# Designs tried in a protein design chat: VHH binders against Riboflavin biosynthesis protein PYRD, chloroplastic (PYRD). Part 18

Target 1, 366 residues: Riboflavin biosynthesis protein PYRD, chloroplastic (PYRD), of Zea mays (Maize) (b6trh4)
Amino acid sequence: PRLAAGALSGRCQAQAAGDLDDAHYMRRCVELARKAAGHTSPNPMVGCVIVRDGRVVGEGFHPKAGQPHAEVFALRDAGNLAENATAYVSLEPCNHYGRTPPCTEALINAKVKEVVVGMTDPNPIVASKGIEKLQGAGISVRVGVEEALCRKLNEAYIHRMLTGKAFATLRATLSMNGIITNQIGKGADQSGGYYSQLMKEYDGVIISSDLAKMSALPLSREAGTNQPLCIIIAQGESSRLHIPSLSQEHASRAIVLADSPVTVEPAGVEVAVFRQIDLESILQLLAQRGLCSVLVDFREAGESFASLLNDFQEDKLVQKVVVEVLPFWLASDGLSNLAFGGSQSFPLKNLELRDVNGSVLLEGYV
Below, E stands for the ipSAE of ESMFold2; O stands for the ipSAE of OpenDDE; V2 stands for 0.75 times the mean of E and O plus 0.25 times the DockQ between their complexes.

## First folded at step 4 (VHH)

Design m5 (from n9 with L29F D30S Y31S S32T A33S F103Y L110F; framework vhh_h_nbbcii10_fgla)
Fold by ESMFold2-Fast, scan of step 4:
Structure m5 (fold): chain B 366 residues (1-366), chain A 126 residues (1-126)
Amino acid sequence: as target 1 above (366 residues)
Amino acid sequence: QVQLVESGGGLVQPGGSLRLSCAASGFTFSSTSSYALGWFRQAPGQGLEAVAAISSSGGRTYYADSVKGRFTISRDNSKNTLYLQMNSLRAEDTAVYYCAAPYDSYSPDFWGYDYWGQGTLVTVSS
């Protein structure tokens, strides 16, 4: 239940009301930022809301790397109403020159009274410098409103910034009796399905060559999607690899990572040959290409593909797992469980559960 | 127009020292176009690794754990030059060293695709 006003003392009641308003506006910033999901890498998703006298007078979000920042759009929307207003922003305003002037200067020039920040810049070289600049100009700054939500919004951006590797999520489907299945749940890859939504959100998806040969390449059916790069792992393949679902028009949507020279049909697909394919090198390559996030889709995956994941917990290569449990009891032979990941058992953090059209979706952090 | 030119690389024995310089042209370190700057390296057959970074004012520095305590990053805004002092060099420091200027205004992207230096080779061998 919502907190009742009479539950707190007079001063504490007034503070609680202000804290609830802050949370409301910060959640709105996050909602605005999510409109750009899949489009912003290597930049973060950012939203900004400008509030004057308890009313929203401006809103904005960062739509794509190279385009104006959330603060700039929100200030344009508010116009003169930004003066003496409070600006809510999900990420610390920048205070350095890149392709555009710093947002701290835009906020100062608009004469905002206060800035409320969800999280500080994750880059250790610049963290708190934007906040310090605003405070030096006489602007009140408060930090940490809905911080956990703001960090979750940009978990992949933060991870890439701190490690130089793409944020990796392992996706797998199990039967009720724990058997790995190559299915995904009913409607999962259709518009509104969880898999379709993941394809919109993630910058790339790693799949086995066996899955690529047998099935259509992963894609989102959500409106406005920037489709993920499909990274196809070709271990032990013969010299020719045919991917029948990949047209020449879609060749730019895929890259093949092979452990030996291979010719891909259709022509036009990029091929990178490695002496040994390992997950760390893949994640570094993707980060260097500007990708913040990748989904490792564990379907049609043999022992070679599974070996990429052997020590993912100790090596800190996988940050998150998404496991779908189908309402089936299956008989199976071969690779039947997810027994890789670490030499010791480890707990998952912040476990979330969701009903996805009769299947159970489990999401947890490594 | 923005150009970064590295110099100071070469062959050095383990335990030795080198000072790398990065001269910038096309923008000024003390102007409104000043950026946070960094050093990256790429060892033979390996990926790009961030080494050190320094804020526009020089007031804040970052170092990779592998070089912390041995390397010192500094900048001279009046000379438009970035430096990396490398002490107690090890064989594993052998790499091409790149001077990088981030170009995105949210945060310096030290892992990104757009770094402007050409690189200078440092070989630590006996």
Scores: ipSAE 0.082, ipTM 0.461, lowest interface PAE 4.8, mean pLDDT 83

Design m6 (framework vhh_podentamig1)
Fold by ESMFold2-Fast, scan of step 4:
Structure m6 (fold): chain B 366 residues (1-366), chain A 121 residues (1-121)
Amino acid sequence: as target 1 above (366 residues)
Amino acid sequence: EVQLVESGGGLVQPGRSLTLSCAASGFTFSSYAYGWYRQAPGKQRELVAAISRGSTLYADSVKGRFTISRDNAKNSIYLQMNSLRPEDTALYYCAAPFDSYSPDLWGYDYWGQGTQVTVSS
């Protein structure tokens, strides 16, 4: 006898076409979820798309902790068209009661035929319970469509859930000859600039006390921004620290972490004094305060600030680096390069580069 | 507004039981879901159990040993802890409202100050 090679080939092609449609709708879920960037912590970013007969009939995303989940908004948008439809969701639907009933019950009640999930919940208490509930109700469930993209969307949320620490990204600016500069590139902090976009996306930003004394506190110029908490590291300060750009009305926008008693002006800024300041303790504290992500902004940073980063790769305290290279050749008279992070050299993963208004932005994972 | 006050903690021997109470003051107690959390020395705060109007959720480490309940008439929730182990030693917190995405994370509107449970002989 002989094999039916044509039938096998046709099946593989049909599956590939279905996989491409799934990827398209899952990428749309991620796009929707990103509309809430900077607003959801400590919750993840989640998007949902409901598809019937090859057409999107409902869309939704989770806008903020305490608000309804993406599935609820998508189901409301679809109305009666949700019945016998396929729901795509970037994160496993919840299966326990919170401020609202579980999303699994909403999907079951709407009589969806199939649910396609990007990733399972990273929380071990919750993992697989939503999928099991849906399957038990007779709903087909497929998992892992565009999983890498869905995990990247929520990398800070996942990191916090698994480690109890905030996801940390190191940001620095260098000249063409590798000299640390305290500038950021032209337009970077204006609307549409990369720094402005980072300030919208990150829950907090860690800066030196010297930067806080000299410059306006980091903020985003993007519309609808939930401004990051500014964490000011005060090492070796005298008894007074003046932050000239911070009004008393906005004292809650900043916290000061000090290695000795200090009085902060304006009044009302929270101050925590530590015998020794170390990055691991800072990241744990921020995670406990509901921050999933922080940017370590290396500007006006002396040797003490740099020492927080000495073993960041071996200690797994920094997950990502963002290095801007300015089109300048500079003379050096101080701390001149980023020769910290580990006792051994290490490669960066998933390295990306882009032109940001005449500067080169390099982004890579530790 | 809702305020949460925990009570019932103490020193107890392994294998014994304790009941924790969370007294809530506020206008809309029955409309909220509540969670019990714990934090052991050197560890992250973790969800122990949660209760809504129609459902309960338990961490795998306490399932079958702990029971969460609510009394809307008394504006209280309870955590009945049976077969206590040294690893159950922690500061126990009541929180509202429970959030289905991030049940063990800060960012809840209301937290109690905590009640210490120490399981030791």
Scores: ipSAE 0.013, ipTM 0.360, lowest interface PAE 7.9, mean pLDDT 83

## First folded at step 5 (VHH; framework vhh_podentamig1)

Design q1 (from b14 with Y34M; at its last look DockQ between E and O 0.48; V2 from the best seeds 0.00; counts 0 for: pae E 12.6 > 2, unsure alone 62.6 < 65)
Fold by OpenDDE, look of step 5:
Order: sequence, then structure tokens, then C-alpha cells
Structure q1 (fold): chain B 366 residues (1-366), chain A 122 residues (1-122)
Amino acid sequence: as target 1 above (366 residues)
Amino acid sequence: EVQLVESGGGLVQPGRSLTLSCAASGFTFSEYSMGWYRQAPGKQRELVAAINSGSTLYADSVKGRFTISRDNAKNSIYLQMNSLRPEDTALYYCATKGYYYGSGKYTPLDYWGQGTQVTVSS
């Protein structure tokens, strides 16, 4: 009696084909979500796609905090085409009542037949509650499609939710011979440059008071972008700190964190005085202020950043490292290298490399 | 305030054509799917056609005869009805579905016009 081995292959292939489609639509969700890069904090970037009969019939993304969620836009776009459709969403639909009804209710009311979720809510308190609500309403739910991609999309948001601290990225520039420099690559800070893009994406940037005195404050040159909060670390400063590149009109774009009382020019810049400036306290403060991400720029860091560097090395408070390597061999009078070395060595994860206008940009995770 | 105003209904003979119009106001028209519904006497309201930014949907009973279109610049949708039949006799409604912002909150709400009567009779 020859056992009919044939029927199992068709279901696996159909599932595999379905899986490819699911991944495709979820990637589209992520693409949509990214349109709001730099605008959503403290909310996550979320994208949603409504698919019916193998075609996209609605798209949406969350544009900014206080605005509707991605699902609402996608459902507005789809309208009646959402009925019996599949909704793809990069993040678990919310199940709480706030300024808007929960997205679960929106999806239920739209009579979608299925919801595909990229990742669950990172908040353990609410995790899976939206999924359960949808399932309870008779909607099929699949979870974890392109999950890594969805998590990466919101790595800062996730980190803040889990730790109560802003996601911190250390940024430095090196010469080919390993010398830390205060320079950035050609065009890096211009429109389309990697640094300008970082300034678009990150909610804040930490810089030394020396950098603030000597150069223009970091800003994005991208069109229509929000500017990051400039966090100026003023350690060992005189009683006065002048920030020449900052106008009084834009004083709210910066905050000075100082270890002693300091008068800041221009007037109107917020000053917070700490007995001791440590990275953990800063990251907590920023998170409390609704910042999910902060770039720590080590240009002109000098001794003012020594404590922060130590915190990074010893306490691993930085999640990501971005190193730009310039195509230059620099003269140095000595090993003035900010030794990024702490008491311990550790590997970086997920190392990525890209060419950026003749420089090499390295990105790794701690 | 969201307003939907239908026009173009009337009495027509079988086989004739009619075009319905709906003018919308009070919301960002381009963001919303729009639709035509109809309700015949003694029957439930049914979807006739819907249109979003890039797709259309039709009831089986009207496929090939009716065409829905939209003009975002005019905040309007249209229903071209060809080859009309007596069974197409109904009050036709313009509608939008979604969440509308009002009084500080987004509320899921269906918005309907007052309807326009279409009567197909010999």
C-alpha cells in the first residue's frame, strides 16, 4: 500500500508563497513607516497596508505623535475595500482608548478578516492585548513577519520602553591611521549626507561645550525635518558659556547640562545643573522628556566627555556605535586618541559598512 | 462639519443612463474612500460602488453597468449608471467611512448624505 506522500508538498508550497507575500507587504509597511522618520517620537514609527485579493488597497503610516495611527490612515484609504481584507501592520495594533479609539476597534469595525503583525508591543503590560482583542473578534492574526526589520525600525522606541532610557549612539570620526578627529567627511553635514540624515532621525544630539563654542550646532539639512534637541555638556566651564551659532530665537533648540552654574548666551537656553554629569542620568532625563534616541557626538569632546565615555565603556549605556573613517592620514604629536577602550573589550554586533562620499561609515551594535 | 450632498437622481426609463454626483465637505477628501449605497423600498441598504485612491469596488449587480469615479480637486464622487433596470430603483446615498476628528477626539463614524432618488420605470 503506497502511502500517498503527495499532498503535503502543496500546502507547504502555498504556505511558503504566502510567507513571501507576507514579507513583501510587511516590508512595505516598514517603508511607509520610515516616511515619518524623525517625526514620531515619542511614538513609534508604524506602517500599515491593507491587502485584498493580492493587491494593496490601502496604505498608511503614523506621521506624528497626536495624529492618527497607521491603521487609521490605511483604513481611510481602503474604506469598504478593507472588508474581508488582510491588514499588515509593522507593530501590534493598539488596544487602548486615548485621543483616538483603539486600532483594534478600527480594524474590527472595518471587518478585516486577517491581521498580520510585524512585532508585538514592546511594553510587557500591553503586549499581545491587541492581538487577543482581534482574535476574540474572530479575526485571524499572524505575528512575527519580518520581525527583525520591524524591531530595527523602532529600536530606539523599544529601548526607551524597556529601559526608561534614550537609545544612545556613539558617533566619532577617525583618520585612516586611527586618530580621532573633530572633522566630518565631505558633505556629511549637507543635505543627503549621513550626518544630516542622523540629525533627522535622532531626537537629540549630545555635544561638548567646546564644539558648541567652535562650530555650528548640529542640524539636519533634510527638507521638512524636525531638528534634534542639542544637549550641550558643559563640564568645567567658566561662569559663562557663549554659543555663537545659536540665536535667541532658537534658544529652545538647546539645553545645557552643566556641573556648575553657568550663564548661557544667548538668553533663553535652558540650563540644568548637576552635581555630577553621568550618561545614565542624561539618558533617563531625555527619555522623560520624550526623546527616544540620542546621538553622542564626540567631536571636540576632550575631557568634558571623559566621564561619559567611561560610562559607555563600563556600563554599556550606548547601544550603537557609528564611526566615520576619513580617507586621510593625520599627523599627530602623540597618542591623543580618545581611547575608546575601557577596562573590558567587547565585540560589536551586526557590523555594517558603507561608503559615504569617499569616507567609510562603520556601524555596530553593543 | 462633514457634509455629503447627492444630486443627479430622477425618473428614467429602462436602458437609460443617469449620473449621480456627490459633493463632500468638512474633511480631507483625498484621504478617504468614498462610496455609493442604495436602499430600495423594503430592502436593506447595500453597497453599490466604492472608490479609494487607486481602486474601485462594485456590487455584482452593477458590474459592467455602473462606474464610480472621484475628483479630489472638486471633493466629489460620481456614479455613472448605464443600462438602468427597474431593480436599480432606490434611494442612492453617498457615504464615507473612517475616523473623523471632532471635539478633540477621533471618532469612527460613517457619514451619509440625504440621498437622491433614482426611479427606473417604463
Scores: ipSAE 0.236, ipTM 0.697, lowest interface PAE 2.5, mean pLDDT 89
Fold by ESMFold2, look of step 5:
Structure q1 (fold): chain B 366 residues (1-366), chain A 122 residues (1-122)
Amino acid sequence: as target 1 above (366 residues)
Amino acid sequence: EVQLVESGGGLVQPGRSLTLSCAASGFTFSEYSMGWYRQAPGKQRELVAAINSGSTLYADSVKGRFTISRDNAKNSIYLQMNSLRPEDTALYYCATKGYYYGSGKYTPLDYWGQGTQVTVSS
């Protein structure tokens, strides 16, 4: 049968509007999930939004490990409104029976009409099992809405699930003339600044002993933050290390990794001694301690700290880099300062940039 | 024990108004959605209106005429029914649906009142 030109145009517009609605709701799921940043490890961050008649009728996110999943909170919030609604979920609903009933059962029993999934389960053995369960119950399922955003949200979770190792990010600051600097950009470590946000989002931060001796230990200034574990690398250190910014009350916020026995002030700071400190051994230790993500903060680096990065690409030890470029030309006596990282050249993937209070922040994947 | 008790039904002339009430007990009222359903003679039970902490929903047949509201301090919901029609004649049920999580389990919360009759005629 033939179509009038106006009718065909109307159908195309309605389909385009529907796609934009899906993306909007999935981005809301990601926003909700981010409220739990720094709180869910080793579990992923997950958000769920229940939509009925173009309106959000229920929302939820997974607030911390051991608490209910996002779908449960969203369904509880929506209640009677969930029947014949569309559920948007940033990660494929679980289909595992055990201590808790699976999220697929909750969605089925609520009689949702449709489920829209941001990303499937990263584990290929169980991938699509939740989707298949929902489809078998007569629920329509759409997959892959804002998938890149959903994967980025949980990049540390995905990396650890697939590899069994902590996700690592290298952070450094450069002047415009290419000199590694120990000062970060104006406001970066204050609430809302990128550095403060990084400290909220990572389970641990690796720093040099020189930074620990000379500066306050890294922390987040975001409200309600679980502070990262501070991992201090002490190679070639004397038998004593003083960390002036750390009180004895907070000694558990730091661990010292050393190549020889060292006495740390304040008392109570854990010390682990290695014959040779290398990045892979550090990442294995931290994963054993339950850390899913670590930030290598390249400041006040001596020769030994810098050597940790010599071959990080070859061993796939660092997944992401964050480089801040400051808007000034740093005085120098010559053409070069100590370089960091790598005996080879490689392009960064998925490069993104933003202005952060007059500096440029560059992010990319190894 | 979850208990939902409806009241306010009765016989009313077309065009008039009626307010239904539902008092809830036995669960944490503010955490769950509440709804009104109705069943007319010879028809299936249908959702009339629902309310949660931030949203309401109405069946197309009652939009603009019925208003659902909630008072968490009194553990109660209400249905204001204006411009009543003979087609609104039905047994009206208060209900809550959803899930709760307790002791490591997700349990369906699907409770109904006994209903209150609304008859629009004469």
Scores: ipSAE 0.000, ipTM 0.375, lowest interface PAE 12.6, mean pLDDT 81
ESMFold2 (binder alone), look of step 5: mean pLDDT 79; pTM 0.792

Design q2 (from b7 with Y34M; at its last look DockQ between E and O 0.00; V2 from the best seeds 0.00; counts 0 for: pae E 23.8 > 2, unsure alone 59.9 < 65, placed apart)
Fold by ESMFold2, look of step 5:
Structure q2 (fold): chain B 366 residues (1-366), chain A 122 residues (1-122)
Amino acid sequence: as target 1 above (366 residues)
Amino acid sequence: EVQLVESGGGLVQPGRSLTLSCAASGFTFSEYSMGWYRQAPGKQRELVAAINRGSTLYADSVKGRFTISRDNAKNSIYLQMNSLRPEDTALYYCATKGYTYGSGKYTPLDYWGQGTQVTVSS
């Protein structure tokens, strides 16, 4: 035969290069999507890259809820160069008619030849409907490129869609010898620091009333961010709670969840009273109020706040743990154990580590 | 070197008062929260009171009886202990829990004094 090993090797190399190119373009979609971190809730973060003849001809991302989706911006960027192009999108294109045509129709009208999807829509009611619409219009669709990365990008959205509950992350700072500290690493709360970036990424942050009384409320120092709602847990408080760092004009930045009536200063801070405060009830309330993601910031916590987290891993209440380990060995009275979540042992999954300005940041899943 | 020096401990009768003081040196005092802790024999160390710019925090067992205060000009904190009870008998420690960064390294400000003994007995 006239087919040679070299010709098959050339086709295999083109396929392998094409697969690596697919991953590259999908990772670019994720990079673009992250530009909207903290702005899209309740919508997912989505990026789109349009490629023609091996070159990017259009890019876009979904900038915030109520604005056009990533595909629309990418198609506007590409213009008529989108024809016969491959569109990469991190999440299955929507097939819902609103103020603008659905993204499937936009892609069809632009005459793209192929759509590469990072992940299908996690909502079982609409899953695969966007893909089916594109295929019905004669567009080739591939699914699952960089799927794990795309799922991680929208872990809060996925959790919310599958469970109806907010995605919850527990954050703590430990010394090297396992002692909870009330201070975070140097620079972590400044622009570019991990703590500042966390405050950008979450709809709400749960803190103890002790932290609220003693320190400034958590906030992001990233430019142009929406600040998280501060959820202050007040158990066993007297009838008064003063939050020194909160001005009255910014009272809407905080809500107090209390186990008895409490008067909060400044005026205008919402107070919700529970017969019994537990983590499940808190997370349910926050989801009902539209929060898709919540960070529990374990600092300056007394026994009541710590006991709230005693079984945080059960019933899928908390999904992710972020632990900052400082490069210090702190004094301790003999052996010590972590003061919360100690009723049962369980392994963390998918542990990741990075260096943050002389400290170590550990992330893992329950 | 960070130093926290407690003073004012002693033996007192129930119902009487005592004032503890803690002189701090070796760090920028006004930038950090400070606290008093105590440890009775055979018990765990517990928070008694903490203070920052305008807020105080007290353990339930001492609310209404103890008052923490600070004097930034003298780099000192104080604990006014009124209506003392035998259960208040303990070593009382002055502490910070923080960090500073210098010479490319974190230096912890999780420092404790040596403690001053308070004994409430007839």
Scores: ipSAE 0.000, ipTM 0.106, lowest interface PAE 23.8, mean pLDDT 81
Fold by OpenDDE, look of step 5:
Structure q2 (fold): chain B 366 residues (1-366), chain A 122 residues (1-122)
Amino acid sequence: as target 1 above (366 residues)
Amino acid sequence: EVQLVESGGGLVQPGRSLTLSCAASGFTFSEYSMGWYRQAPGKQRELVAAINRGSTLYADSVKGRFTISRDNAKNSIYLQMNSLRPEDTALYYCATKGYTYGSGKYTPLDYWGQGTQVTVSS
């Protein structure tokens, strides 16, 4: 008697986002979530909308780690209007007791009739557990509405959860004739500029010690933003590293990763000494420290960055590339400055282009 | 501290109208749903009406007779009660949903006023 192993193909039929309304509300969740850009790490950005009779009756987003989740805010906002309503949430509701009751319990207690989830939890340990809890309570659950958008919202968080490494983006500036330059576009580092926005969004920025010596440390000029951790790579440095743009008061904003003992000025800057500095180890270290994302800025990238670049090319440790093309033709002392690359070629995915104050910004995924 | 203060209750004859008011303080009023509850003697407290973001909810027993409204500038909600019936006799409460934080845990908490008595009698 062959026991037919009935493959309970619990195909969570990703019901196609056929309801234009569902997609609309999920997009609103993502918009809400984005209000906390640069503030949520190590937690994901999450937005929630409560909808009753085709109207939004509650909204919320997760503002910062240690604070309530998006669902709690949305349910608080909706109050009694949440009963028999539909909750939209960009990420699967949590099902664990922590500093707060689980969001699943909040939704159940609010007596929502339906929950629409943008994406499942990327953590395999908890994935779908919240969904199952809701379904077990008699709540209808739909999953995968605007999933790509929800994943993109938390690409860094997802990457960290899956790999144990910070999501890395390589940033470089080129002239029109392909020369790597240490310049950035006009207004890029000012309020509203693309670089300032990157500094808002990313948890950290890796720069060379040469850049740290020559220029102000990367910072966001956006209002009310956290500043990224400045990770300074100090390879082959003398026994002393002076960072003129860093005050003693702000010494905690930077960490120096060095291949040899180095005294850093100002005092108070953390120094970590490694025998060998490699990109993988850095990305793991950053992830362990709770950083989900890091921008690798190749300005003034000398020999100190060569090894990191090699690691990127060989091990594909960078997930995204951002290239600014300046509207200038630059003089070059040689052809070697026309490209940053190694021995391997690979296609980029999802190439995006935008005009940024007279320059062109190109973004692609590895 | 969150405070909710109800007013406007009283004794009325059947078929008459009454308007309840609730003044709220101690929180960002515009960010919260507000509601009216009532509790009749020997009965459980029940939701009468709720309002948020231009949407309203009514109990079936009061639908078409009662109207909830809010004035964010005055941090107030109102309950216009028309065609009152003896069964509408109750202590009426203004309420909002909130959360408390203690010992690292967020706990849902409903905030209530002291109530205003509505008595409908011939």
Scores: ipSAE 0.685, ipTM 0.894, lowest interface PAE 0.7, mean pLDDT 90
ESMFold2 (binder alone), look of step 5: mean pLDDT 79; pTM 0.790

